# VHH binders against Putative methyltransferase YMR310C: the designs that were tried, part 19

Target 1, 317 residues: Putative methyltransferase YMR310C, of Saccharomyces cerevisiae (q04867)
Amino acid sequence: MSSTRKFKKVEKPLSQTRHYSLCIPTTLVSDCRNLSQITHKVYQVAKFASLFNVSEVVILEDNSQVDATKKKISTAKLILALLQYFVTPPYLRNTVFNEKFRPYLTAASKLPRLSTLPFTRYQKQDHGRYREGLTIKMQKPTLARKKIGKVFKQTKYINIGKSKALALQSQLVPINARVTIDTITRKIVSPQEAYGDFTGLDSQYGYYTRIASSFTDLFMKGPLKEGYTQSVYVPLTTRDTSIPELSSLPTAETNPHILLVFSTWDTLARAFKLDQDQFVDCQGPQEFFDAQLPCPVSNSDVADAIPMTLTTLSTVF
Short names: E, the ipSAE of ESMFold2; O, the ipSAE of OpenDDE; V2, 0.75 times the mean of E and O plus 0.25 times the DockQ between their complexes.

## First folded at step 7 (VHH; framework vhh_sonelokimab_d1)

Design n5 (from m2 with V62D E64V D110Q; at its last look DockQ between E and O 0.07; V2 from the best seeds 0.00; counts 0 for: pae O 4.3 > 2, placed apart)
Fold by OpenDDE, look of step 7:
Structure n5 (fold): chain B 317 residues (1-317), chain A 122 residues (1-122)
Amino acid sequence: as target 1 above (317 residues)
Amino acid sequence: DVQLVESGGGLVQPGGSLRLSCAASGFTFSNYAVGWFRQAPGKEREFIGAISGSGKSIYYADSVKGRFTISRDNSKNTLYLQMNSLRPEDTAVYYCAAQRFGSLKPSGYQYWGQGTLVTVSS
C-alpha cells in the first residue's frame, strides 16, 4: 500500500504575487576597508533578498570608482560572486566557482548558510530526496582518450555533492546548468515540485544576479521576457528628482515585477549618460522611474535600507 | 499572435482635436511600456511619447508637449493619444508600439501597429 504522501498544497502567501528585483550600486561597499567587511555587507543583502523572496539582484556599476589600479577583480564582479556564493549549496561551491575566486570567498565560507533558501530548509525533511546539482560533462573513461570526441553540449551526469555523479534517467540536459534533482527518480524537477514553497522566478534558485553597466542594461535585460512592470527609485542622496512619491502600487491583474533601484543620483546619472544617445527627448534618468520611496535609513546604507523598504512595500502596498 | 491596432485617424482642420486608440492583444499589455510614433511622407519616423506599464511614467517629445496627452487603460488593453491644437505639420501616419521599458527609440520597440493616417488640413 504505497502511502502517496499528499503534499499539502502550501497556500501561496498573497505576497508571492509580486516579483521584486533589487538594483544595488557598487558603492554598497565603498566604505569597506577590507574583504571581510565587503563580504559581510553583501551577506546582509543576500540574507534579506532571500528572506523577502527577491527574484533578482542587479549590481549597477559605478564607473567613477573604477580605480585604474589593476585590481584582479572588479568590485561588481566581486559582489556578484559573493551574492552567487551565498545561494550556492556548499557541496557545489568548489565546482561552481573556479580557483581564481577562491581567495575572495574565504570570509564568505565562514558565514552561516541562508536558512530561508528552500534547499536549506527541506534538506532534513526529505531525507535528501531532492538535491541541487550541477550538470557536468560526461567523464570519458580514461582509456578512450584517442578520438577528438564531439564536444557534447548535453549530458546526463549531475554533480550532487557526492563522490559519484548522478546519472539522469532518460534525460539529457545542457552542461553547466544548475538543476533540482529527485535523487530517487533520477529526474530533474522544478524547485516548486521539490520544495513546495519555492519563491521567485521558476528558474531561479534564490535570486538571479547580474551586472548592469548602463540604463539599457538595467531596464532591458531583466529575467522576465516582458520586463519590469514598475520601477521605483530609492535615493541614497538627497536631491530633487521630480519623481513622484510612491502612494500606491498598481493592482496588476498579472504578476507585477517591480524593480527597486537603490542608488545615489550621481551613479544613476552616469549610467544614464552612457546610453544617452539611445534616448530621444529624454530629460534624464528620472523618466525611467514610476515613483520614488524615501530611503528609510539616515545613513543611506543600502544593506539596512533593503529590508525596511521591502517591509514597507509588503505591508503598506 | 501579438497585435496592435490603431484607430481614430482622419481629416481634421487646423486647431482641431483628434483622439487615437490602439488596441493590444496577444501579450500582457500591462507589462509593457507603450508609445506613439508618427511618420510623415518623406520623413523619418519620430517619437511622440510613451507611457510605462503602470501608467505612472509618461514622457513626450518636445514637438507635442502641451498639445498631446497619452494615457492607457490596462483593463481594456488600450493606449490612447489625445491630440489637441493640431497643426498641418502633425500630418502623418501614427503608429502605436510596445516595448520593455528602457528605450525611447523606435528600434527599441518590439511590437508595432499598422498605423492610422491623420491629416490636418484646411
Scores: ipSAE 0.028, ipTM 0.364, lowest interface PAE 4.3, mean pLDDT 83
Fold by ESMFold2, look of step 7:
Structure n5 (fold): chain B 317 residues (1-317), chain A 122 residues (1-122)
Amino acid sequence: as target 1 above (317 residues)
Amino acid sequence: DVQLVESGGGLVQPGGSLRLSCAASGFTFSNYAVGWFRQAPGKEREFIGAISGSGKSIYYADSVKGRFTISRDNSKNTLYLQMNSLRPEDTAVYYCAAQRFGSLKPSGYQYWGQGTLVTVSS
């Protein structure tokens, strides 16, 4: 028997004790011969990053490889767009991504939706209270605004993937912005209020994504105020380095943020060389890693290494 | 107990020079990467540079490259910052910091000093 349920906010305890950032090289798609293969590879990254509640995915550019796909956008920007697409709620995808990316997203639209998106985790418990939205242009500006010909940059209307836009109760916000909405109060709320631990970095829905154009960009140009508490090299090929083997992770009570760098050594060396003017007598990229993990096979694909590594860290350490 | 104590701050004119020191105790100094940070009034703390445990590898932020020199003396458990060609925008509280395992990464420092003020003005 169906009954009316009292609608109260459900408090979501914060349980995440460690935060991970993944660094992946653009060479993860170097063996792909077409955009469909690239899309499937990036989907696997997105799937496992979402499953393990990874906070950030950083794309390390390596422009040394020949791009066989002959596309107008760079490989890094394509991977970025695909990673962002997969964590965007399905109902917003067509409005968030501009027409220039449409051809590159065809294969992505056919892949299974990620069941671990923050929106879906509390849907039943919250009775559909919270939704992601995109702010859209006002339907009818006032005659005074129309008379002076100004472009309207603020709105109360939010596309939440329904036939009618949601109107905010008392707020005006910039157009074309991603927002989290409490649909009962018709107010913008923080992702943390809506979804608890299952959000990315600072106001991000899902993992945060960025491109690092060089080795120091990886460490210096991210959104983290305090940066990474530990940096771990995750080799894709067997190679001896002077980096110490990982023996422990930082204690959970310190709420650490661990950078995992999935790469071949050659990719790191090329990225490091671009920043040579910042170093004095530095022997190489190894000087920036606190630890490394063993490579369990002679050659590993980044898409396979991610779930293997994250499983090991969650179960062994 | 781990302790880092900065000294050598003061008032200097633009174009001048100043040398900061950081005395370390309570840990095996040579096993730690050590570095300098600064915080200007009303701004976020900024990484300046770091030096490996052995002293052989040094990383500098762009804002100070060529003007500042980091060194360490492991026999004296001391980290140094030589600042040359000082500018008014170098005015800040300067902090030394240490992190385990000798990594040069500009983050994840566990131990911090209390800071020393450097003022660059006419």
Scores: ipSAE 0.406, ipTM 0.758, lowest interface PAE 2.6, mean pLDDT 82
ESMFold2 (binder alone), look of step 7: mean pLDDT 87; pTM 0.880

Design n6 (from m2 with F27R K56R V62D E64V F101W; at its last look DockQ between E and O 0.01; V2 from the best seeds 0.00; counts 0 for: pae O 10.6 > 2, placed apart)
Fold by ESMFold2, look of step 7:
Structure n6 (fold): chain B 317 residues (1-317), chain A 122 residues (1-122)
Amino acid sequence: as target 1 above (317 residues)
Amino acid sequence: DVQLVESGGGLVQPGGSLRLSCAASGRTFSNYAVGWFRQAPGKEREFIGAISGSGRSIYYADSVKGRFTISRDNSKNTLYLQMNSLRPEDTAVYYCAAQRWGSLKPSGYDYWGQGTLVTVSS
């Protein structure tokens, strides 16, 4: 679509919100016997994370469980790929996922789109101004001297699912990043500016995904600039811990970012044991949680616990 | 409210040592987790390490591991940062910070000092 008139962006206020990150264990799929069962489990996680506008889904690896060959995709990477698939616009999927992933994504391609994501709804709401894109590198045959120190791989080019990549006005950004683009101004915008209160993080709609390769990577190192303001244990089994029961959440006006860790205590203890040399005199995983939620017996499965927990947080706290 | 005041900053040669102190006021400061941050000229604030409210659990950022030591004296209501093997890249304003609960985190700090300048140069 086109217009002969100058476009003036309508200013929209940003909402004050609580942001959630979900941490899930790879044991999410330990009782699955095939790819279809794995895909359906991960689909449920993606569905409810999207429904509640979760900002991030983190997969915690258990480094002590090593039984893979050098040619096998890891369970964490499979869950990651599936989570990313479900929040990738259909027009970007061939670019994001190469042919080697095709067998792993066959069941996912047949599942319903997540209708709560603005770019996957059945209702057509795209005016052509705002689109999701993927930052890409245009190949060049020229050899260049490698700079000493930190090396950035940056671009101004964005794949927006059309025949020609969009060039950003004056910005350089890392390659292989999901972004929301104002196609009129050719600038990256926040999802809030583009779509209103449908936010994951500033640069895209939908949750970010990552693998925390260790206990330290989960709690002390992450890609989020401001990090977590509060950490909450969501037990999958009843167990006595010294973590206080959750009594309140920070006010939404302060824009807190709360990490919800869905796990059994044994899984957390195992992850901590592998990483305890990163901490001095640390007594155990309990040192990393500000609160915990109760574990009703019927809510032990991670895929079930997620919507129950998020509903409780939205309606009770 | 709790107030934090850093001291002990100054000029030091590369390879030298310096000890920073953070004095706290407030009756409930014991059991707060406390941490050290720094901000170099023209850069964003960097988390360098934290100690839990009990004083038992400590984490150091990779940039300072093995060179810096965090300690706490609850009887004096004071947090310390011992800096050894200093480099020019350690030049920054150093801040101490506290959070209300004792969990070990690199973020979510509610109380901040005004900072003390450390300069590492020949």
Scores: ipSAE 0.534, ipTM 0.818, lowest interface PAE 1.7, mean pLDDT 78
Fold by OpenDDE, look of step 7:
Structure n6 (fold): chain B 317 residues (1-317), chain A 122 residues (1-122)
Amino acid sequence: as target 1 above (317 residues)
Amino acid sequence: DVQLVESGGGLVQPGGSLRLSCAASGRTFSNYAVGWFRQAPGKEREFIGAISGSGRSIYYADSVKGRFTISRDNSKNTLYLQMNSLRPEDTAVYYCAAQRWGSLKPSGYDYWGQGTLVTVSS
């Protein structure tokens, strides 16, 4: 009589009443002299984003930095790749990142894993029941190569960092998708099911990452269909703006998604300019923000400002 | 293309007041944010303040806040800078500039006037 200990899913109360998206500019790394410094700075951002359960990190491109020098990779793409790298399980990194990125990830590979990531936290508790995976193309048996077979856009096979792919029991999923898997049931599960409320907005990665090149990109292409409930400007340069100071945040009842934009005004102005023709009667970037919050650090270092800002928002508002 | 012409510059004593005007050509003045800059001899061009196309948003540099006032009359295609409590350090060539977005740096402005000299001296 094998007593199947029904692991009572401790329904931990949804502790997160607010979701945050961070917008960081490419100028984040403008003072860096080499790839190692860039990597470390981005690592700090990743660390705090994961620590505070940030749902999204948006990289705002600053077109002024487009050095005509044929850099193999743009600064924005580099930052994005690094951010993604830090939230990718080690056993999937070689699969997720193609060879062209490998030279840029060398310093990153030497940094400690983010212990705050859901899949890192639970690995010890659930004995590996829940695992992050990447869906892979079905290996056609060698013999049947002849038929111009329909490129199956779906697969049941998942790379879970083992020598053998895990086969899903009754599900087909798109190829090259990040998924959370119950290895016992061999089913794809939601991050929430697997990791509880430690996950951002259904984020499988700890946080989503994207590049925004303009205000339209920044404000309209977020992960939520409804958009951001509030946008807050955190100035990295001192200036008077018409943006009101932050006095309150939406209540938890509204499940607010707050966008925090860390940027110099010039960066915002350039991003705004790209969309200028789309905005009728818009006076400037200030109109895109509901409020502003002073940068909590004097050196205007975004990596330092992020944890302080998030702490302030959590304790004061 | 917008042409800008500054006027109103001159010699003033410390503590005095002066009002500058910037006349813009064209029919689309209200579509532009306009601002004031100044450049002292041997110094970089400095932002003073700007006002949005509608006049609803006004920005000032800390160095002039409380002393200078920016306004615009779109019906006259004119930008104004009221300068009070002038100081010797306010001596500079004052420029008006126009842009369609927002910037605190001269590089963000597409159109510039020729400038008007303001000298604050006893």
Scores: ipSAE 0.005, ipTM 0.253, lowest interface PAE 10.6, mean pLDDT 83
ESMFold2 (binder alone), look of step 7: mean pLDDT 83; pTM 0.850

## First folded at step 9 (VHH; framework vhh_sonelokimab_d1)

Design r1 (from m2 with R100K F101R; at its last look DockQ between E and O 0.42; V2 from the best seeds 0.00; counts 0 for: pae O 4.2 > 2)
Fold by ESMFold2, look of step 9:
Structure r1 (fold): chain B 317 residues (1-317), chain A 122 residues (1-122)
Amino acid sequence: as target 1 above (317 residues)
Amino acid sequence: DVQLVESGGGLVQPGGSLRLSCAASGFTFSNYAVGWFRQAPGKEREFIGAISGSGKSIYYAVSEKGRFTISRDNSKNTLYLQMNSLRPEDTAVYYCAAQKRGSLKPSGYDYWGQGTLVTVSS
């Protein structure tokens, strides 16, 4: 039998309007007393970043604790691993996260899967046409390859969470990359082609994640070659700054990418100070922001500020 | 209409110096942050640095710190790039650009010049 049966695509994600990147501070979890509290805070970030189809979540590291000890996973690396976990299909998690991460992911495995992700929406249709996978090198190499120690930088083989890897029809791709595949044509496809309008970055479903090791790394080392169209400070405390109030955003038709920086001023100032050798007479972080949003309360939690900000930007601007 | 016109490019020996100029017209120059970019053959455009509207605050990309100096003269509506200790890898088309919002961020520039070629070769 050779009949091909298509599954109906999931529809009605939140529509892509503008591309957003969220910058979050490591102080996101400063009030957390245990792994479960940390995990739940990061889960809230992942949940709303996914719901609003955010393209990137970047963690700003302040380096104040990096010199103190080498015996603990850094707060930034923990947040990164958790953010990546929540957008990784369950059938790939053991491959993507090795044993050194397992203690840090125990609480995350008990939280609900994010409803906007394709592996959650298609869970009961595991024979569907489109599937998330990880490119892998050939497993159990031949005796000759084992003896010679050949190294493959490219592959046609995709781990799709089944006992046998899927072979691409006519492509060679870099190993260790997250991909969406059309299991019928055996080709890599874009998330938009496979699932419609709910995409983060063009190359994968879900937000991209990174750590910015300094203030200038935030602006220079993002995944977008043209960088951010506009940078917006989202204050967590009331404070006088010279940054103009946000009055408009570029229209969705110009394909803009907006960086939203959720932070207290003191966190930004510490990160900015670490890059002083690249500046001449700069007065502070305010010189890198095009606009700011108001903060009517004395202290906001980052996990709450994210959905409130994204709702405002989606409905008012 | 808005114009940005680069000049001062040319052929230079390794270790030499060049000063590029960018003449601006059609907008209030002192209200805009302005910056320098370059694009080597077959490569992506690369940020060099930016200077605030007042000319007081300057941000340099890490790779160019110490060799390049950005300045501006608001009375002449001109941006400058002084390049010293030039290397063959500095060979590129150099662009000036301006952004309306006035920040020093390395992206989101609204107006661009046509570029001037700098070649570093013996």
Scores: ipSAE 0.734, ipTM 0.904, lowest interface PAE 0.8, mean pLDDT 81
Fold by OpenDDE, look of step 9:
Structure r1 (fold): chain B 317 residues (1-317), chain A 122 residues (1-122)
Amino acid sequence: as target 1 above (317 residues)
Amino acid sequence: DVQLVESGGGLVQPGGSLRLSCAASGFTFSNYAVGWFRQAPGKEREFIGAISGSGKSIYYAVSEKGRFTISRDNSKNTLYLQMNSLRPEDTAVYYCAAQKRGSLKPSGYDYWGQGTLVTVSS
């Protein structure tokens, strides 16, 4: 009589009162000499983003840096791929990432797993009840495939890093989709159910990632339907921007989503100027910020600025 | 209750002018940036412009450059949209919106009016 240990579902608290998006420039890695250094720097960003339960990391592409070097991959795409890699479960990495990215992920594969990721944070508590998976094509039923090659767009099978795919109970889902699964019930669940407030954006575990190719993209093409509640400029230099200093953050009642933009003012000014034809009667990028924070670091290192800023926001406001 | 009520819409000939008003109530008007949007039939809602709580900063969409002017009177809790040189393409329902944010970003508005119809036709 296999004692089906009815593992009681543990409800995860929603304790987070604010959501943060981090905007980081491609200049993050401008001082790096090789892929390993780039990887390590991006890993630091990923580490702190995960630690502080950041919802989104936006990469601001600096189009002024004509990388004359025929690089096979843009800096922004590289950073994106690395960020995504660090939040992807190891057993899904080979499936999620195209072979073309493998050479760029070699150094990343050697780095420690982030223990603060949603799917790892509660692993002990839940005894592995919730697991991240990738939906896979249904195995060809042996007999009946005589007829028409209807490419099944849906499947019940999920790769969850085990020798056998997990079959969903009474659900069909699109193929090649990332899902959170209750391994006991064999049902897809929301990340919120599985991991509480560690859910990222749009039902994704961990932080969402995107590239902003322009100033407009940063502010207008975010994943949030209603946009960011507040935009805060975090200077990497001590330049005066005429933006008011942050005095308060929105209250928990509004479930605020705050965009933190880590940049030099010059970088933002250039980005704005490139998009100036999209705006009228705007004086500059300052019109898009609600407040600024003091420069947290002397050396303009975004990787160091992030934890300092997030700590300040958690303790002071 | 928060209310935004648009008025001033109607039929106007091409080349004509129209002034829209948005009366706000139920919140501290001066603490909100307010803006104008429009939506034509079968099209997505588009941003026209916004003005900061103090009225010191104004932002317009490029598409409306030179023809539309946004202003506000905080003493009257009213937002205005002066539209000049109207074209048939300007036919739409015009909406006023308010946001409790300090920026003029054309996103994240908290309150919306019901809209007023502007028809530009000969």
Scores: ipSAE 0.023, ipTM 0.381, lowest interface PAE 4.2, mean pLDDT 84
ESMFold2 (binder alone), look of step 9: mean pLDDT 85; pTM 0.859

Design r2 (from m2 with F101T D110Q; at its last look DockQ between E and O 0.05; V2 from the best seeds 0.00; counts 0 for: pae O 5.2 > 2, placed apart)
Fold by OpenDDE, look of step 9:
Structure r2 (fold): chain B 317 residues (1-317), chain A 122 residues (1-122)
Amino acid sequence: as target 1 above (317 residues)
Amino acid sequence: DVQLVESGGGLVQPGGSLRLSCAASGFTFSNYAVGWFRQAPGKEREFIGAISGSGKSIYYAVSEKGRFTISRDNSKNTLYLQMNSLRPEDTAVYYCAAQRTGSLKPSGYQYWGQGTLVTVSS
């Protein structure tokens, strides 16, 4: 009589009082000479984003930098792919990432796994109860090979990194969907149920990632329907922007979502200028920021600026 | 056409309460953060508070915290401002505005109402 140890569901605390989105420019990797260096820098961003439970990382594409290099992949897409790679469970990486990205992920595959990811944080506590999975096509029963036609758009099978796919109990879900699974109940659960407040923005794997190809994309096309609660400029260089210094952050009661934009002012100014016609009664990028923080780093290294800024925000405000 | 129409303004005595409404039309209301601003004569427009599209996030100016309550009903495309314990210094034209920029600054709001006058006077 296998004592089905009824593992008591452990409620995860919602300790996070503020949500952060990080906007990082493609210039993050401008000083990098090779893919390994790029990978390392992006890994640092991923590491700290995960550590601080960042909800979103936005990559601001600087269109002024004509990447003269016949690169098969844009810098923004590369950064995006790497960021996504680091938050993807290893057993899903081959399925999630197209083969075309494999050459760009070689260095990334050699780096340590992020221990601060949602699906790793409670793994010991929950004894692996919750797991990230990817839904897979139902294997046609051997007998019904003949009827070629009906591509089943739904499945009950989930790749959870085990030799056998997990079959959902009484649920069908779309194929190729990322899901969080309760392995005990064999049901899909919300990331919040599984991992508490360490779920990012509608993301199962930590922080949400996107590319902002323009100033408009950054502020108007975010994942949040309601937008950000506050926008804060984090300068990578010392420049007068006419933006007031940050004096306060929204209180926890408001469930604030703060956008931190790491950039040079010139980059933002250029981006704004390109999209200025999209904004009503706006004269400059400064009008989109509620406040600014002091330049956290002298060398304009975004990777270093992120932890410094997030630490400051956690301790001072 | 995008429209924001404020209502509920009027004359109220000090210590009184007033509820303002802002009716939105011409855009997907739930996709926008909406907020209240006010402008007193000879003063700059000041932020009162804002509420996210989902209604989950509400932010108030420090000066108004506790007296004013912002809420929204997305089913009615309406933003509300409950004002309590009104003071003469609260006399202003009150504006509702909508935005998707993430900014609390007036310049970050794309759509504005015409405003409703609130006069607090004995």
Scores: ipSAE 0.019, ipTM 0.335, lowest interface PAE 5.2, mean pLDDT 84
Fold by ESMFold2, look of step 9:
Structure r2 (fold): chain B 317 residues (1-317), chain A 122 residues (1-122)
Amino acid sequence: as target 1 above (317 residues)
Amino acid sequence: DVQLVESGGGLVQPGGSLRLSCAASGFTFSNYAVGWFRQAPGKEREFIGAISGSGKSIYYAVSEKGRFTISRDNSKNTLYLQMNSLRPEDTAVYYCAAQRTGSLKPSGYQYWGQGTLVTVSS
């Protein structure tokens, strides 16, 4: 079949694609009785978000349900940490996640790696040339020569999971940032240059994650400066709303960014109430959606709805 | 032949007021949600607020609470922005925009005006 000695131009997953952001509620795990069950549920989300090259997963807080798992961190922060963990290369996990997260990540560490992530798929082809790294604090002379009062915000040192940090050839970059490194030239490169496709937001592989604390946070506090081209409600239960049924999506050549909101209505209504001082006579969340998808069957599991929805959008629309 | 034209910009003193208008043509104005944006020199475009096609539902960005009022007159195909208690930081080019779907979301606007300059200075 194909000889895999050198990068070739890949036509599909790069340009002319629609970008998706998924909104999932913290009630995603309300039927879970322990951290292992929570971890497996979030793993399913991470798996399909990665499979479909989703750009962003935003967690909508819903504090209406009691937390049966008796844990010190909020459900939203736990889901966030798990989603980030699954997209973090194993060799960076101890650096990215401090020791206080270890009890919450034990079950996650035993789950299979997500083989669809770009840095996993290309490892054999480039003999480990490209690696994900984390920029780390620059080491300065001891306190005896200087006061410690100035914190350097830039560095040339990158943790790539080896015993020795990699020093960049001639660049200084902000500390505590995820980067893709060409280990031969010792330069930061784009994910497109390294892996031959674009993943995540701009210069990041995998999905970006964030927490939205209210309804308007979904739309205003995302990483996209231009925001979402379309907003689509994906209901988890059959309920009559006034939102129009989705009939079309914009063409791929415009590179649209579509927000898919997987939620029950009650979760949206509670989040909407938190922003009431920004509204005058608004009737509810329905006024912020361009379209909705049908809910032909009772489906209370976000993890199942994600792949079904994304398959439908990629094959029908 | 869709057109949005802003007017009413100019120079005002700090603490003053100004009313911007946006005249719409080439589409059924009442079917569109419309909104106001601004862009100060060297800064990113900023959402101010949006109003539904009927004119009854309004969404405001938090930073402008109480100083700005959005309204529309569908019989005149016109969107308005009343700005009070103006500050030098409000100096920007102000744009109106329209969304085909009629939703109040702060993004995804398809039609834009050319903008009108508002300067608030000493």
Scores: ipSAE 0.732, ipTM 0.902, lowest interface PAE 0.8, mean pLDDT 81
ESMFold2 (binder alone), look of step 9: mean pLDDT 84; pTM 0.855

